# VH-VL binders against ADP-ribosylation factor GTPase-activating protein AGD1 (AGD1), part 29

Target 1, 225 residues: ADP-ribosylation factor GTPase-activating protein AGD1 (AGD1), of Arabidopsis thaliana (Mouse-ear cress) (q9fit8r1to225)
Amino acid sequence: MHFAKLDDSPMFRQQMQSMEESAELLRLRCLRFYKGCRKYTEGLGEGYDADIGFVNALESFGGGHNDPVCVAFGGPVMTKFTIALREIGTYKEVLRSQVEHMLSDRLLQFVNGDVHEVKEARKRFDKATITYDQAREKYLSLRKSTRLDVAATIEEDLHSARTTFEQARFHLVSALSNAESKKRFEFLEAVSGTMDAHLRFFKQGYELLHQMEPFINQVLAYAHQ
Key: E = the ipSAE of ESMFold2; O = the ipSAE of OpenDDE; V2 = 0.75 times the mean of E and O plus 0.25 times the DockQ between their complexes.

## First folded at step 11 (VH-VL; framework fv_recaticimab)

Design r90 (from r87 with heavy chain S106E; at its last look DockQ between E and O 0.22; V2 from the best seeds 0.00; counts 0 for: pae E 14.1 > 2, placed apart)
Fold by ESMFold2, look of step 11:
Structure r90 (fold): chain C 225 residues (1-225), chain A 122 residues (1-122), chain B 112 residues (1-112)
Amino acid sequence: as target 1 above (225 residues)
Amino acid sequence: QVQLVQSGAEVKKPGASVKVSCKASGYKFTDYYMHWVRQAPGQGLEWMGYINPKSGGTNYHQNFKDRVTMTRDTSISTAYMELSRLRSDDTAVYYCARVPWYYDSEGWFDPWGQGTTVTVSS
Amino acid sequence: DIVMSQSPSSLSASVGDRVTITCKSSQSVLYSYNNKNYLAWYQQKPGKSPKLLIYWASTRESGVPDRFSGSGSGTDFTLTISSLQPEDFATYYCQQYYNYWTFGQGTKLEIK
């Protein structure tokens, strides 16, 4: 949405409020999304912890009794398996970190930074509006009998209030424009970046397990003898 | 002390143009938008457009935009409205009117000029 | 354009009467952000320019007698003269300034 008219008017203020309401709705959606991201990264962290526990258990099982099966689990081939499983766990932790940095942190900055600035700019604009309206009312009530020094003060106060009002108005427009810019492009980049992080995670995992395939076949061949 | 004084009555032929002046006093001319409103004999009020006296920027009602030109001279605090290609239904009293809302095109009108009668007849 | 419709177009009344004039806009002139109605009332005597009576629908201009009052909101507005005086016989116009500037057709108030 672009401003159709920049003068302070009912149309301009309705357009500005529409953008402000849109920013607040987006803040609520970002907060929900952030909570979803937190649950997802929590799950990845729990999965990593479980991966390490599984590998530890597998390592401890190998070489236990003098049973040929237990010795095979502790042999050089099984060591390759446990090293590979630890590396896959590391890839999962990298994925968790990338989602947090690229998506969760950006969502939080929007909620706590950019939308907060819009709210503060709105408060300043409302205050400046009240001051300006009061100065206009005093000016409109001037009479022929009003003392010249009082009239001059009222006119000076009107000019000062007008300047402050225009500055606050443009600051609010700037804050809204910044939030709108984040809505259009930065979130798309963040989501695309997290999808790329998932692509790299699965490619790394696939390549590692693919390299293990000859050793898998070798162990299966031993087991069938 | 705020006053708007307009130029005198004019009689014009169809096809001619007329330029009405409006001299402001008692306030800072460039801080307040100036509007023009006309009133045909026995009829109501019709908004024609406005001028920003600081920038010279204008906004005309669609019915007049091809025939009206609004200008000002800030050195003598005077606004002008020129209406071209006059026809008999342009016979009216033409008023200038200030928006007392500080540097804002929108608002009510106070004060009004005394009016300028323009008569278009053959 | 926002169309302003006044009623009645003409009326006769005596000194001391209470008079009401209505004005209806084709769309709301209430600006929700400041909760103000962008409506004004003017008085015009024959051969004279209009004179501001009321702005923001209900706020009297300085020097306007207390017998003049404005009321209404959104699309429906009323000008009331509580005790008519000889100087009040004139034509009255409502005007919206919400989006551009349009006037009602006028209400002529005459001596009965």
Scores: ipSAE 0.000, ipTM 0.465, lowest interface PAE 14.1, mean pLDDT 84
Fold by OpenDDE, look of step 11:
Structure r90 (fold): chain C 225 residues (1-225), chain A 122 residues (1-122), chain B 112 residues (1-112)
Amino acid sequence: as target 1 above (225 residues)
Amino acid sequence: QVQLVQSGAEVKKPGASVKVSCKASGYKFTDYYMHWVRQAPGQGLEWMGYINPKSGGTNYHQNFKDRVTMTRDTSISTAYMELSRLRSDDTAVYYCARVPWYYDSEGWFDPWGQGTTVTVSS
Amino acid sequence: DIVMSQSPSSLSASVGDRVTITCKSSQSVLYSYNNKNYLAWYQQKPGKSPKLLIYWASTRESGVPDRFSGSGSGTDFTLTISSLQPEDFATYYCQQYYNYWTFGQGTKLEIK
């Protein structure tokens, strides 16, 4: 949602409020999603550990490269497999890291940075509003009999207060616009990047294991003799 | 007494420009926004835009944004409205009107100028 | 843009009559912050500029006769002339200033 007009009006203020509410809702969604992402990355880490455990167990079963028993069980192929699995593990770690940086960190930045700025801007705006209102009231209280010097001072104060108010309003609008822009583009990029990271992960894993396919087939053929 | 006195009637050809003046008196010129409203013959009132005499800032209605220019001379408490690329449908009485520049008091027009008749004819 | 719709477009009445003009806004012009209706009424006589009658929907401008009154809130507003005087025959406009500035199409009050 873009501000079509930046003129201060009741409608404008309502629009700002609406945008703030939207930003808050988005903040909550980001927090929930962040929690999910954290759980996922933790799972990836645990999965990695489990994978390594499996690889170690398999290598232990093989008894080493020169174990006759291992050779009987297709030792060379098993070794290739364990090497491949270890390499895939490294890909998993890369995936985990990518999810953390491309998605989790961005979510957190939105929550702790962009939305936070909106809140701070609101506080400043509210304060400026109060000051402006007070200055205005003083100005409106001026009488025809009021000394010119006093009137001038009050007018200057009003001008200053208004300027501050307008600046605060601008900052709030800017903060809101920034949050809105991230909603439209940054998260899409983060999610799409995450999808690409997954695709790459599975592609690399597939390619690596696919290279073993002939050996696997060979072992299978042997086993069925 | 607060008064807004506008310039005299204008007759223009299509494609020409017209500049209407509005001289304010009886109050501090920079304490109020100056708005412009026009009224076609037998029609209603149409808001055109406003100028903040204090800052010189302007805000135009979208329908006039590309053709209207509002200015002011604070030294003589006078606001100006220039409309370019005149068309026959621009034939109207043009009014300046004073509006408070406080956000909670902005809105109603008081007083109005006497109006300036602009006739656009070939 | 907020559209202002007046009713009726024209009205014939006699001196001494009670006259009511209605104005409807396409959106509420009540501001929750100050609980004020951003609506004004104007009187315009032929060949003259509009004159402010009512602002904040119900506040009478200084110098305006007591027979003029404004009422309503939100989207529905009414201008009432309690006892029509000869000088009251004119066109009346409502105007919102909640979101920019728009006017009703006007109500022409004529002598019956």
Scores: ipSAE 0.012, ipTM 0.482, lowest interface PAE 9.4, mean pLDDT 88
ESMFold2 (binder alone), look of step 11: mean pLDDT 93; pTM 0.948

Design r91 (from r87 with heavy chain G57D, light chain N99D; at its last look DockQ between E and O 0.01; V2 from the best seeds 0.00; counts 0 for: pae E 11.0 > 2, placed apart)
Fold by OpenDDE, look of step 11:
Structure r91 (fold): chain C 225 residues (1-225), chain A 122 residues (1-122), chain B 112 residues (1-112)
Amino acid sequence: as target 1 above (225 residues)
Amino acid sequence: QVQLVQSGAEVKKPGASVKVSCKASGYKFTDYYMHWVRQAPGQGLEWMGYINPKSGDTNYHQNFKDRVTMTRDTSISTAYMELSRLRSDDTAVYYCARVPWYYDSSGWFDPWGQGTTVTVSS
Amino acid sequence: DIVMSQSPSSLSASVGDRVTITCKSSQSVLYSYNNKNYLAWYQQKPGKSPKLLIYWASTRESGVPDRFSGSGSGTDFTLTISSLQPEDFATYYCQQYYDYWTFGQGTKLEIK
């Protein structure tokens, strides 16, 4: 939704309100999504820890590099595997970081920055509206018998109040427009970037483990003899 | 008594410009917006735009945005509407009309000028 | 833009008749903030400028005879002349000022 007309009117105000409501709904969605993202990144961290635990356990099982028992169990291949897993762990950490910065932080920025600005702008606009209304009422209450100097002062006050009102209106519109633009583009970028991060993660992991495939096959062949 | 008195009838050729005046009396000129509305022969009313006599700010309908200029002289309480690049379909009666400040206050037109007939013919 | 549609485009009536003119807006012109309908009615006689009759859909302008009344809300509005007088034969226009200013196409009231 965009403002086709910028002149103050009932219709315009209705559009503003509609956009504010939309922004609020989006804020709530962002918060829920943020919570999910946080849980996911925490899980990735925990997963990493578990992975390292597994690697350590496997290394312990294999013993030292010169352990005959280890060699009998395919020690060299196991070592390659543990090294690979550790490297994959680093990829997981990168993924976690990417999700946090590309997605979670942006969500939070939208909520605490962009939407917050809309709310603050609304408050200013409301205040300016009240002041303007009061000034207008005073102006409309002027009588023919009112002193010219008094009338002039009231008129000047009205002008000042109107200017402030228009400025506040402009800021609110700008804030709403900014929030709307984020809705259309920023989140798409964030989500698509996150998708790409995942693809890269699995691709790197696959490629790394794929390099081990010949060794795995060799060990399997040996075991079946 | 509040009155709006407009300038006399105009006959123009296509491509020319016309400037219509509207003199306000009976009220403080800068306290109200001045709107312009036209009416083609046998047709309805079409809003053209308005000017804030106090600030000089204007707002034009999109259909006239590139051809209309609204101005005012506060010293003589007179508003002006100039329409350029006249076409045959610009033949109409042009009205000025008084409107109070913002839309939320009032948006109706009262009073109207007597109208200015502009004829565009080859 | 809000489109205003009047019905009928023309009608013939006799002095003393009750006349009803309808105006429909493409969008509601009721403002929820103040619960007012941003609609006006005008009378225009041939060769004359429009004259304000009704504003806020139902408020009669000073000097307008009691036989004129406006009603309706939202998108549907009606101008009623309870007993038509000879001076009432004219063209009538509805106008919204909710979102800028647009007019109906007019209703020509002619003598039967």
Scores: ipSAE 0.065, ipTM 0.648, lowest interface PAE 3.2, mean pLDDT 90
Fold by ESMFold2, look of step 11:
Structure r91 (fold): chain C 225 residues (1-225), chain A 122 residues (1-122), chain B 112 residues (1-112)
Amino acid sequence: as target 1 above (225 residues)
Amino acid sequence: QVQLVQSGAEVKKPGASVKVSCKASGYKFTDYYMHWVRQAPGQGLEWMGYINPKSGDTNYHQNFKDRVTMTRDTSISTAYMELSRLRSDDTAVYYCARVPWYYDSSGWFDPWGQGTTVTVSS
Amino acid sequence: DIVMSQSPSSLSASVGDRVTITCKSSQSVLYSYNNKNYLAWYQQKPGKSPKLLIYWASTRESGVPDRFSGSGSGTDFTLTISSLQPEDFATYYCQQYYDYWTFGQGTKLEIK
């Protein structure tokens, strides 16, 4: 319940409450999305670590000078395969970093900046509303017999409290408007950039492995002949 | 097992500085805000400030803002609080404490570190 | 700053007694949007760090015995221990987290 009176209407309060509810729902959705994105990027990081482990195992299997498999292939073929596989792993790490930068960081910036500012602005508005209501109540309690210096102080306090209330109200409206205006385009760009990062990842991986196709065919032909 | 483990006791001269460390384990360090609270002998608890461990952004209580610096090293999941221009009334136990809410500075504290005793004497 | 005032400063009681500790804030800690009171209670034993008991004024933390309960709203809050146990003799603090973070001065609960 709010005891502010001047220029404060039931319609203004309903509009403010509705916008605040929308901002809080968006904050919760952004945090859920961030958690999903973080699980995904952590999975990519673990996948990269696994890629390196696989490459190391392959090197150990066929890397020795005296190994019959290494000698049969001429040695360098295994090195070409391990280099290519290691490069594909680095593409995965690039993808992880791009998703984190383009999407995860933007979600947190919205939550920590814009939505946080709405919460802080509401807290200041609530405090200013209480102070204004208290100052107004004291003013309405003035008697004609009240000392002039006491009455003047109460009137000065009322004026100051009203000014602070209006400033806090304006700041809250501004914070809500800013959060709404950022919603659509910030997140569309972030999601689109993430999709583009995936496109580049798969394209780079395909192009690299396509370059390895002659060596793959060479090894297969040698194994059957 | 969520834990906050702080550095050991310190004895300092007035005018010096102290830097207390707080190492987090059992959770993702960058997901939760870290706060610092102190308690003078026989006294109550006093909030000093917080740090966002991912960004490094800080917010200090006005009584400390000209003397306190809070930092972190995300690679070792450790937060730091440095208090400069020490005086005798800075003698206290200093606690780190986590807000258990996912990425929200506004909340209660759980868990607390074990505390670091800082004694300021001439 | 929002000032938190606890009563009493100290209290003597026997095992099995019902105890109430009050906490009053200088300003409301109820956030009108979510209808939550930003108020927590902590227990601190000598030489140990504070331990969370209650948050949101009335929600008990996991592992805290049912004998601890919190109530109140706005500016007036109460921690109740329904049947004291030997391990409950400690100092209790209320804390608001609505606007910055401030603590009550503490209530020391002693064996009678």
Scores: ipSAE 0.000, ipTM 0.557, lowest interface PAE 11.0, mean pLDDT 84
ESMFold2 (binder alone), look of step 11: mean pLDDT 93; pTM 0.947

Design r92 (from r87 with heavy chain D31Y; at its last look DockQ between E and O 0.01; V2 from the best seeds 0.00; counts 0 for: pae E 23.9 > 2, placed apart)
Fold by OpenDDE, look of step 11:
Structure r92 (fold): chain C 225 residues (1-225), chain A 122 residues (1-122), chain B 112 residues (1-112)
Amino acid sequence: as target 1 above (225 residues)
Amino acid sequence: QVQLVQSGAEVKKPGASVKVSCKASGYKFTYYYMHWVRQAPGQGLEWMGYINPKSGGTNYHQNFKDRVTMTRDTSISTAYMELSRLRSDDTAVYYCARVPWYYDSSGWFDPWGQGTTVTVSS
Amino acid sequence: DIVMSQSPSSLSASVGDRVTITCKSSQSVLYSYNNKNYLAWYQQKPGKSPKLLIYWASTRESGVPDRFSGSGSGTDFTLTISSLQPEDFATYYCQQYYNYWTFGQGTKLEIK
């Protein structure tokens, strides 16, 4: 959404309000999504811990490298497996970090930064509007009999108020435009980046475990003898 | 007394340009927006655009955006409207008009200039 | 664009008559912030520039006779001349300035 003109009018103000409402709705969506992302990253962390726990348990089961029992259970392959799992764990941590930085942080920045700026700009605009309206009323109340020096002062005050009003309007429009631009591009990038991060995670894990496939098959074959 | 005095009648050929002037008096020229409105013979009023005399910022109606140029000379409190690539259907009386709100782009027109007749004929 | 529609397009009346002209806007020109209708009425005599009669739908401009009055709100507006005078025969236009500026097609008031 863009403004056809930047000069003050009822329609212009309504358009700004509409954009603000849209931004607020997006803020709420971002907060909900952020909550989901936080749970996900926490889960990834917990999952990592669980994975390491499993690896440790498996290593304990296998005993030492020279344990006959370990050898009987395919010790070398198990060791390879535990090493692989630990490495996959590192990939999981990377994924967690990526989700946190590429998505969660951006969501939070939108909420606490961009939308917040819109709200602050609105407050300034509202204040400036009141001041400008008051100055305008004073100007309009001038009579032909009003002293020239008084009229001049009132005009100067009106000019000053208008300048402040225009600046406030500009800032609000800028803040809204910025929020709108992020809506269109930044989140798309964040989500797509997150998708790519997941793809990479599973690809790396797959490739690593795939290298073990021959060994797994070998052990399975042995076990079925 | 607030007055707007426009330049005299113009006769132009198709494809030519016309520049109409509007001299303001009786108020601070830069404090009010200047609008332009035209009226074809026997027709209604059509808003063309406005200029902020202080900044020189303009806003044109879409129908004129590519052909109209509004300017001002603050030193002589005069606004100008130039219309290029004239056509027969541009034959009209052209008015300048002030919005009586201080730096306001949303208001009624008061006063109006006396009008400038522009005739486009081959 | 807000479209302004006047009715009637032409009207014949006699001196002393009560005349009513209506104007409808395609959307409301009432601004909730200040509760004002962004509507004006103009009078135009042949060969002359338009003259402001009413602004904010019902506020009479200084110097305008009391027989002229504006009423209405939102999308429906009326200009009333309580007792028509010889000098009142002219074309009348409504105008919105809520979103940009658009005019009605005009109402020509002629002598009967």
Scores: ipSAE 0.498, ipTM 0.771, lowest interface PAE 1.3, mean pLDDT 92
Fold by ESMFold2, look of step 11:
Structure r92 (fold): chain C 225 residues (1-225), chain A 122 residues (1-122), chain B 112 residues (1-112)
Amino acid sequence: as target 1 above (225 residues)
Amino acid sequence: QVQLVQSGAEVKKPGASVKVSCKASGYKFTYYYMHWVRQAPGQGLEWMGYINPKSGGTNYHQNFKDRVTMTRDTSISTAYMELSRLRSDDTAVYYCARVPWYYDSSGWFDPWGQGTTVTVSS
Amino acid sequence: DIVMSQSPSSLSASVGDRVTITCKSSQSVLYSYNNKNYLAWYQQKPGKSPKLLIYWASTRESGVPDRFSGSGSGTDFTLTISSLQPEDFATYYCQQYYNYWTFGQGTKLEIK
């Protein structure tokens, strides 16, 4: 949504409040989504560590032993398997990094940066509104008997308060517009990029294992002799 | 003791639909996938799809995907196959068949139902 | 789909004959991890449902006479009836269950 009119009015203030409520609802959903993303990327990292441990155990089982099973696992074909399993692990680490960068970091920036700026802009606007209202009350209370130097001070204070109020109003409108623009562009891009990262991960895994199929069959054929 | 009993023969016009039932007995109905296979007169066997009787999830052969619906009622241990927009070449015997593997859609078929003849004619 | 091709489509034989029916798949139905061929054979008499004879390519179902045997691996399979009996005149189908379910077109065994 954009502002149709920027004049201070009851409708304008209601529109700002509506946009602030929308931004807060989105912040809560972004925070929950961020926590889910963090849990997911932690799981991928743990899975990568487990993959490396599994491959190390397999290599150790096959090396330096006179047992026929251990000797078979230490052969040149088995080395191709352990190299491939390490590569699958690295694909998982790439996926973890991509999800963190594309989605997790952007969600956190929205919550801690963009929405925080909206809240600070609202505080400044509220303070400037109070000061301006007070200055207007003083000005409207002026009597013809009021000293000229006091009246001049009140008029200068009114002009300063109005200027500060207009600046705070523009800043709040800008912060709200920025938050609205980010939800339309950044989140769609982030989710789509995350889906593409998953597509690439599974494609790389499939292509690698498909190329290993002859070696899988060789080992199974040996085991059945 | 394990058996599949199907509903009776049907005669339909082109464009109609038919719903065949298959009542299972002698085993735990939700533990084994149910398949449907048809056989046109003088022809071979054609796999149509399956249903997971526990979840209700289905998988249909591409030739039937737009026209077939497989359902079940676990309270009466009965599977159903409905074929819509019937054509003359849908005239066939329709069989239900169980895969005898615990929670596995893959495998051979044992037992088969007795078959339900569906005739589509104008 | 994995296409299953049976040969012959029909066959005439006498009681006591040895009969061989072949079945060829368009792709291997051997699953390397368990070393099993995902292939079954069925017998069907007119007006009756198919009856399971053989599964895993070579394992006879309970109650199937010893004269029925299955062999082969990968893409090429055979069903053999070592000494044909009067009750064996029927149509025989092979079926793969490796990837989806497809049947051969059938082999009708007739009496001379």
Scores: ipSAE 0.000, ipTM 0.391, lowest interface PAE 23.9, mean pLDDT 84
ESMFold2 (binder alone), look of step 11: mean pLDDT 94; pTM 0.952

